Miniprotein binders against p81326. Designs and how they scored, part 30

Target 1, 226 residues: p81326
Amino acid sequence: MLHFGGFIMEINHISKILEKEREEYIRNKVEEYLKQGFSKDDAVNKANQSWRTYIGHRIQDVIYNLLKKFLKDSGLKVTTDKALNNRNLPEELDKVKRLIAINYGEYLFLPDADVIVYKVENNDIKIIAIISVKNSFRERRFETTYWKLKLKESPVTSHIKVFLATPDKDNEISYKCPNGKPKKMRIILEYELDGIYFLKEDFEETEKAKHFGKIVEDIIEISKKL

## First folded at step 18 (miniprotein)

Design Z66
Fold by ESMFold2, last read:
Structure Z66 (fold): chain B 226 residues (1-226), chain A 101 residues (1-101)
Amino acid sequence: as target 1 above (226 residues)
Amino acid sequence: GPEEILEEAEKLMDEAYKLIREARELLEKGDPESLEKALKLLEKAIELLRKAIEKIQKALDQGVPEELRKKLERAFYLAQWLLFFAEWLLEYIKERLERQK
């Protein structure tokens, strides 16, 4: 009776389920900050920022665990920016960190990557892809494109695919020309990035803009060429 | 034979899918009784999916004909996606129940 394609689409409910927590989360956080002595206005601002951090981390964790599960049997490994910023790095992760670092003269910085996919072959590490996870685009709209452009500047990092994964809960990039007018953010992100993967049903599919369920196949295919 | 194994696995996956959808509906209600029922449905769905995955893996290990192999691999892949969601939802509902204490 039901089409098996719906099995993959169940992941679209994760963002919807989490979003239902927002109002209660914010109310509880406002009360918490008021008890700490903040003004009402400051408590509200802090609660909203806390929510954005919370929801972003929850969605990132889902994506990290999903990729780790599905890429394991293809010999692909997954890590996070948080893990790479830890002082106690295993040698393998220290190599991953060095392979994605960007040189700024006297300084060396990591790109802002939420999830990093790599493989280990013959004691060598090859970085496959960096996935940026965004719940909404109300701030730092083009940071992901900046990092793609920086990675492209060096032969060591130019092969690294840069993907965006998003539920796009506010429909900011789901369509190129809604109401007949170009959405600058969608058009620029799609042009500059290697792919946009949506954790929802209602978006304009293109060669680069796909449902998140395609990301596993795409990463595996890319890894076979390295 | 392997074709019957695929059919059996697909029945388990379809039943698990129905249980998962019902659990999502119960989560929407949000009361402790509904959440406890949702946990039981998800535990059953996860059991069914793991059994389906086991059956498919055993059939694949036997080295079946290419066309059946492709179908088994597709079913395995779909079952793993649904299992991932079911496991996430189970843990989420456990978190919700802890909040209501």
Scores: ipSAE 0.855, ipTM 0.930, lowest interface PAE 0.6, mean pLDDT 89
Fold by OpenDDE base, last read:
Structure Z66 (fold): chain B 226 residues (1-226), chain A 101 residues (1-101)
Amino acid sequence: as target 1 above (226 residues)
Amino acid sequence: GPEEILEEAEKLMDEAYKLIREARELLEKGDPESLEKALKLLEKAIELLRKAIEKIQKALDQGVPEELRKKLERAFYLAQWLLFFAEWLLEYIKERLERQK
């Protein structure tokens, strides 16, 4: 019997594999920054920051490519906020950009949207979901929640599902009440977001908190209701 | 029949999975020889998975009872997941090897 669990669980190793590059990456970046004239302490700090950005992008790319692959046959499309940061956009992407924009009075700003899932039906674009990818929660712990709440405030964007995908390497949100103590971040994120998807095995599963392997099915199901 | 195809596909997937695990273990060693060996294993795994996917797709295209269809679709999904990972890992190792030269 195909251990369904085993094949999907291999994706859990991606974060661990990438993390093994940290030492080499940091060493090389420190050397680079020292050559640029930074102090040792500054070089180390900059290298660590660079690493966080680097590994974050690598994980995001994996998730993006995975969703792109698995949603394609369902007629769903994916893009990123980065792809929308162009002056000259194709008509389709320009529409996507407008449909996720948040109103701040005189200004429209885009939410943080690592992955944007949408469909095109009868020349109309419908935004289905935004997926935020977080490797760690050391900083900006509720940023994704902020964007969800902002999107909810407008009838134009209120239907957009907001998901969080994370390996949660530091076990910040994997359990609601580890050792009998409530984890505020897990509880709030789960309450406010439409789903949390873990790229790991060791987590507390709930209706909203699932393994990343379920995200494709969930998105497809949502898309059918729109 | 379609049931036999499913069984064959599952065997291919199991073999591919074994190879992927071995490749991952070799990656942990990190030396160039281990990485090169890992690449070969992954290439084989990818081949097996593509074959499995092809077999499953063929069975699905022939029309099967609903129960078997569900099993085939599940197998297809799993094979695609494993293939995605194997391909990612292959490219990752290639990149590492290039950085070490």
Scores: ipSAE 0.840, ipTM 0.923, lowest interface PAE 0.6, mean pLDDT 93
Fold by OpenDDE base, fold request of step 19:
Structure Z66 (fold): chain B 226 residues (1-226), chain A 101 residues (1-101)
Amino acid sequence: as target 1 above (226 residues)
Amino acid sequence: GPEEILEEAEKLMDEAYKLIREARELLEKGDPESLEKALKLLEKAIELLRKAIEKIQKALDQGVPEELRKKLERAFYLAQWLLFFAEWLLEYIKERLERQK
């Protein structure tokens, strides 16, 4: 019997595989920081911070590359906020940048956008979705929600879907009410965002909380309505 | 016919999946010899998946009834997912081997 479901679920192992490097990574970084003259406590703290950045980037890259691959045949394009931080942008990316910008009066700022999905039709760019990638929620728990709310305030950006993709390694948002206790973070994120996509099996599935394997189909469907 | 092609593609995908699972098990051992074996398994899995994808694509290009088209498209999608993972895992293991030298 073809284990077709298993093929998609293999992506769940990526986070687990990467997490096995943590001990070695931390040890090496601690040694590096000690050599730089930091105290043991400072070295450990810095190493942990470095790890969070490192693992976050690795997961983000996977998700970016996956979306790039699977959305290509549908005529959809992807970019990142990092790619938009250049002074000299190609015309297409310059337009993308302007179309996701949030107005703060005298200033325009970009939302955090690990992945930006857009389409080009007749030289017009339409932003479809922004995907935020989070490995853990120890810091900036509601940052993605903030950006969603800000994008919703403008008719220029209100149509942009904001999704969260996460392995939720610490099981912080996998369930709404474990043991009868509401998980504030899960409830708020699910309420405010357009969807949460999990790179794991053990989570409470809802209309907005799905396995990451559904994100491609959902984005394509949204793109057809824009 | 296209139905036979789908069946062949599914067999290739199943075989590739087995190889990928074995490669993951070898990765858990973490020793250089196990990692090298895992690479070989993944290379074979990738080859099988590419072959499956090619077969499916050819069938789709020939024109098929809608029901069969849907099955082929699903198989295509699944094969691409598995291929993506296999390629990622291959590169990860290569990087790990390089760090051990």
Scores: ipSAE 0.840, ipTM 0.923, lowest interface PAE 0.6, mean pLDDT 93

Design Z67
Fold by ESMFold2, look of step 18:
Structure Z67 (fold): chain B 226 residues (1-226), chain A 101 residues (1-101)
Amino acid sequence: as target 1 above (226 residues)
Amino acid sequence: GPEEILEEAEKLMDEAYKLIREARELLEKGDPESLEKALKLLEKAIELLRKAIEKIQKALDQGVPEELRKKLEEAFYMAEWLLFFAEWLLEYIKERLERQK
């Protein structure tokens, strides 16, 4: 139904709505840091970092709750990196944590895995996908690709799909060749990752670069093959 | 019959969609009176969407021809996506109003 096509696209407004809080949020945080004794320059830098953390958590929460809702009837479960870092960890989540950990000799570390999709079969856990949520690419622009490459190094984790979900509000990766020039970051992310899912309408769609609404059916199809 | 149920559900969904868009416009104004009105519109939109979803589920439960089943499942899926957004927006506006107190 063409008239209903906009229903899924309403999700794109979440980033726009939240972004309108930025000015007030930063102003309030600068005042808070100044009262703590930081210089103006330090207070501004800390406030901007606080905003990036805040907006990232808000978008991640939306993605988590959306996937939890839509994947439930397919027998798929969803958790987060925050849940996996708690000391009081249920056995099921402890198994999920161990199954995504990267081996660095005698040390194990979790990849950048904001949202994790898995299933439980015969008391066994199979990790389906890891979704990295990025609002901006100013810092650590290729962190997600690093974790994908590390996951590929072990037969235990090599099947795990690594997706990037982003509103890309500043058009940092929305097009492959804007103005006729190849955009290095978009091209490398698309090449290395299993998919990029945009929480906006205006981007160049490809086999790997899609609207976020497609992530649900993609994850379900992947889970059928495992 | 099931075709009539689908048409009824689609009307409810279209009305809910219009209310949600109006609520977003009111959110852009941002004053407490506009936000309170937006909440009422969203509560109505959510009610309409839940009614549409219930109608679609009942039609699917009683069994329908395959072609109609696909249409009902698509409508159900679209209604659930819009309901997710409406519920998020309702909670967001409640948070905004609480901060303004």
Scores: ipSAE 0.839, ipTM 0.924, lowest interface PAE 0.6, mean pLDDT 89
Fold by OpenDDE base, last read:
Structure Z67 (fold): chain B 226 residues (1-226), chain A 101 residues (1-101)
Amino acid sequence: as target 1 above (226 residues)
Amino acid sequence: GPEEILEEAEKLMDEAYKLIREARELLEKGDPESLEKALKLLEKAIELLRKAIEKIQKALDQGVPEELRKKLEEAFYMAEWLLFFAEWLLEYIKERLERQK
């Protein structure tokens, strides 16, 4: 069937569709913050921050639900860092939390983990992958890389794959050297991470940089080797 | 036979895809009438995709040659992807309509 590629590519429209609401969202939030007594400048800044959070969550939810759906038949489970922030966790999730924790001596902290993929075999939990979801790279550009490096430092977590999923709406990491100028962020992210998955058409494809449609297959393949 | 089922499923998927594209175009217009029409198109698309998935699954359950099995599994996967998007878009448009009230 000639259109199979087109079917997967429809996911690329999600980010574009959501971004069209920005102007209305900002206007409404500015008005809200002005009514709360903020200055015009503060209201605008707060509205922009609110938008970034909002759009980020919407995209994360899509990716979470997609992975949950497509990994289910392979016996793989998914959760989030947010789900692990509860005082009373089921035993399974408590184990997941402990198996992704980063040791800082006196303290254990969780990496940023928008999606966590794991399997249960013989009552043992195996963490397969962490997926970081980013709509834009204006903030915390190398945070995902930091967590990948930290995970590598422990034999408990060194096997965990770290992936980045992004629509890259601002074209910050879509190409390595656009117009002959190296994009530091693309080069470093691709080098340090296990993969980058794009929810868009226009990007430089490499062994590690692929369309998001490949992420399910890649995760399943990794899971078979663990 | 299973080959005919695959062909039927592919036709359903193509039809659903056309409806989804039309729904996206209507969404771009953004007026309530266009959004309501888009919902109807998406509901139909979802129905077609579910039917396609059911047909494919039935064929797979009957046992087929390896070559045909691979084609059916691919079609199944693509149909599920398109269904996921259509369902997301349906819910999104419902939310938009609610905000316009």
Scores: ipSAE 0.822, ipTM 0.918, lowest interface PAE 0.6, mean pLDDT 92
Fold by OpenDDE base, fold request of step 22:
Structure Z67 (fold): chain B 226 residues (1-226), chain A 101 residues (1-101)
Amino acid sequence: as target 1 above (226 residues)
Amino acid sequence: GPEEILEEAEKLMDEAYKLIREARELLEKGDPESLEKALKLLEKAIELLRKAIEKIQKALDQGVPEELRKKLEEAFYMAEWLLFFAEWLLEYIKERLERQK
C-alpha cells in the first residue's frame, strides 16, 4: 500500500512526456511553413501557435478519456463542446447543448467546455459539471472565470460546477503568495471557480485546489445532491 | 482469504509499477530499440494490473468485512488509475514508433 499515492501521481508525467516532443514538432512545422512561402519569423510564430493548440488538445483528450472511464460506473456521462458543434445531434446531446447555453438576449452561445459531465434520469438530463483544461495561462487567463460567472446568472445553469484542470507548466497558479507576493490569477481563479485540479506534485493545496486524482470523487458527490 | 487476495493484488501492482517506471526511462532515450523494449514492459505491466483488478473484484463479490472492503476498493481504484496510465503510455509509444518509420 506504500505506493498508492505514487500510482495516482503517474498522471503528472503525461504533460512532461508530451512536452518533450516540442522541439521536433516545431522543427517540422517551421519546415512546412517555409515551403508554403512564409518568412522564417512568420514560420516560427505559426509553428509555436500550432504547438500550443496541439499540446492543449492532447492533454484535453487524456482528461476526457480518464473522466469517461472513471465516471461510467456511477452512471455519469461525458461529452465535449466539439462534439456539440454539429448540425445533426442525437437527442441526448441536443438537450445537453441547450442546457449549457448562455443567454445574451437575442442570442444563445455555448461556454467553452472542454469536458461536460451530465447524468440522464428518467429521460431528463442534468448537467453536473464543466471542466476546462488549460496547459498554460499565457492567453485568455480568465476565460474560464467569465463562463462561470455567466452560468451563475441563470437559474437554468447556476447549479453547474465549473472546474479547471491543469498541469500548470509555468507555475503561474500553483501558489497563492510565493515569496510573499500574491498571484492574482491563482487567487481569482480559486475564488470564482468551484475547484482547481492540478496534474502536478508541487502546488499549494486548499479546499478548492486539489490534485487531479480527487476530481472523480468530487464530481460523484456533487451528482448525488442533484 | 480476502486478505491474502489483497496482498497478492498489491504485489502485482508493485511489479507493474516497476515495469512502468522502467518503460518511462526507456522512453526518455527515445531510440527505436528502447521504445520497442518499453512496449514489451508496458504490455506485461498491463497484464499484471488486469490480473490484480480481477482478483480484487472477485474478493469484493464474495462479501468482506467493512474494513477490508474499504482497502480493496482503494486498491481497485489505484490499479485502475495505473492501468489507465500504462495504456496511454503504450499507445503514445506506438504512435511515436509509427512516425519514425
Scores: ipSAE 0.823, ipTM 0.918, lowest interface PAE 0.6, mean pLDDT 92
Fold by ESMFold2, last read:
Parts: structure tokens; C-alpha cells; sequence
Structure Z67 (fold): chain B 226 residues (1-226), chain A 101 residues (1-101)
């Protein structure tokens, strides 16, 4: 009998493998910043900031490539907010950008959406979901919740599902009541978002909180209703 | 028949899984010799997974009973997930080897 759960669980090792680079990365960056004339304290702070950007980008790239691979056979397309901020967008991506933009009167802003899933039918574009990718929650803890609430305010964007994908490296949201105390961040994120997808084994599973391996099926099912 | 094809594919997938786990252990050692060995194990694992995926797809194309179809589809899905990880790990090890030059 084949151990299918173990196959999908290998994806959980990506964050752990990348984390092994942290000490060497920070050491090298501190030396680089010291050469630029920063104080030791400033160099350490800047090196840690650089690491958070680096690791976040690496994990986002994995999730983007994975969704692109597994959603292609269902006619679903995947892009990123970085791609949407490029100059001279193709017509298709320009439409995607306009369909997720939030209106602040004289200003239009994109929500913070690391990965965007959409479909194209007869040159019409339907946004299915946005996925926020976070390695840890040290900064901007509830930013994704804000964007979900803004998208719900308009009938043209209220259908868009907002997901969080995370290895939750520091165990900040893996359980609702660790040690008997309610974890505010987990409870609010689960309440407000459409789903939380964990790239780890050790977390409290609920209807909205699942292993990342379930995200493909969930997105496909949502797309059939739109 | 299709049942035998599923069994053959599952054996290939199990072999690939063992190679991938061994490659992860070698990556933890981190020396150039271990990384080169891990790269070779992953190349073999990827070949085995692609072969398994091809066998499963051919069996599905034959039009099988629903219960067997579900098993074949599950195996296909799992093989593709494991293949994605193996391909990522292969590329990561190539990056690590390049840094050591």
C-alpha cells in the first residue's frame, strides 16, 4: 500500500532547507553593510531585513510555480503582483490588474497579492483567488485581512477568494489555543480569510485551515462556480 | 491489465521516494561529494517518476472501472507532487554546487 500523504508532505521541507542558509546569509550581509559604512547595529538590522525579503521571495516563487503547474490543465492562469506592476503590460494582464484594483477616489491601488489565479473565457477575465505568501508574521500581521475586507466592499470584487499560504516558521498561527490561551492572530486570520494553507505538518486543521496540498482542489472547485 | 500497471507504477514511485529522501539526507551533509551524489539520485528519481506517470496515463486512457480510475488518478496526482519537489530539490542542489565554485 502506497503512502500518498508522505509524497505531498515533502513540500514541507522546502522552507526547512532554505532556512539552513540563514546564518551564512546574515553573516555575509553584515560584512557587506559594514563595508558600506553602517554601524554594527544598523548592519545587523539591515541584514535581517534582507533575509526576510530573500526567504519570502524564494517561497513565493515555489508557490507560484506549483500553482502554475497544477492549475494549467484546468484552464486556470497564474500571475503575480510583481508582474502586474511591470510597464507595458500585455492586454490580458492589464485587464487582470484593473479587475483587482481598489478604488480610493483619485487613486487606484493593487491589494498586496503575491499570487493571483484567474481564468479567461471568450476574452473575458474572471479573478478566482489571491494568495498571500508569508514565511513568518513578525511584520504586517493583518495586512491580508485588510485587503479581504476591501475586496468585499464592492460587488465586482466580492467573489474573489483571499488565501494565506505559510510554512508558519515560528508557530505563530498553527494552533487556536496553544497552552490554553487563544491566539488572536490565528483566530482573526481564520475568521476573516477564505482559507489558510500550511506548508507544515504540525498545525490545527479546520474547515478553513488545511495543508497546502488541498489548495489546488479548492481553487478548481471555486472556479467551476464562477 | 490496468491493475498490474498501477502496481508497477507504485513500485517506481516508492523507489523514487526513497531516492529523494536519501538525497535530502546527503544535502544535510553539504560537502561537494555528497551534493554530487544527491544530484545523481534525484536525476534517477525524476526518471522513475516520469515513467510511472506515463504508465498511469496510458492505463487511464484505456477506460477503466470507476474504483480503479480513482486509484490511478490519485497515484498520478501524488506522483506529480513528488516530481515537483524532486525537480525543485535538483535545481536547489545545482545552485549550492555553483556557490561552492
Amino acid sequence: as target 1 above (226 residues)
Amino acid sequence: GPEEILEEAEKLMDEAYKLIREARELLEKGDPESLEKALKLLEKAIELLRKAIEKIQKALDQGVPEELRKKLEEAFYMAEWLLFFAEWLLEYIKERLERQK
Scores: ipSAE 0.845, ipTM 0.925, lowest interface PAE 0.6, mean pLDDT 89
Fold by ESMFold2, fold request of step 19:
Structure Z67 (fold): chain B 226 residues (1-226), chain A 101 residues (1-101)
Amino acid sequence: as target 1 above (226 residues)
Amino acid sequence: GPEEILEEAEKLMDEAYKLIREARELLEKGDPESLEKALKLLEKAIELLRKAIEKIQKALDQGVPEELRKKLEEAFYMAEWLLFFAEWLLEYIKERLERQK
């Protein structure tokens, strides 16, 4: 008989499948950099950086396309940080960009918001949520919480939900009771953000920490209140 | 009737799910023969899922009692999630085969 668990959980395999490319990818990149004259140590560091960029973009693309597919029939639109930084920005996206920009006096900066969900009603744009996609937490571990706090400072942006989506393959913020307990990073992220959505099975679920399959329903419900 | 259509769609979805899991196992082997077989399994799985989605949509278009409507909508949602994964995996395996040339 039909039930959601098994079918939706197949998405968890995407990160695992992509990670199997890592060894070959790094080997090929090291060879390329060595041929360019870099030292062995520099070539390895550059290859690892290249991998982190590659895998991050691949996972972000999956999340973008998934949300675009599942939110379109609810009248919700999805865009990305890359699209908002394009030189030739359509008026609609220019409005989206301005609605999430953070004021630093003489400067306006766009928060690091990998995926943005918004709706358009009678040419009015309402930002629903931004999703930060993190493959690992080795660098910039609290950047998402910083941007959430900045968005809370203004009545124009304080309604925007800030979510984290992650496979968390190295269990940096995952734990399971009774044998495990939350680490400081998990506690702070869960407290400050509006939700954490895992692309894996083994983690302690809470009101804010859920499987990624729940993000669609949560976003739709939020949009109805705005 | 619509209840039989739901049962038929669920059978198609279950078959597609089995094919998708087998394709994942073949992908782990990684040799060209296994990858080509995985492609064929995924093409079939995608065909089955699209057929299931079509059957469910036609049943919903006929107008059905609320309880059956909820079951049909749940099946539709599950099929679309599985279809998304199957389509991603198909494209990924095509990329892998192209690299082995």
Scores: ipSAE 0.848, ipTM 0.927, lowest interface PAE 0.6, mean pLDDT 89

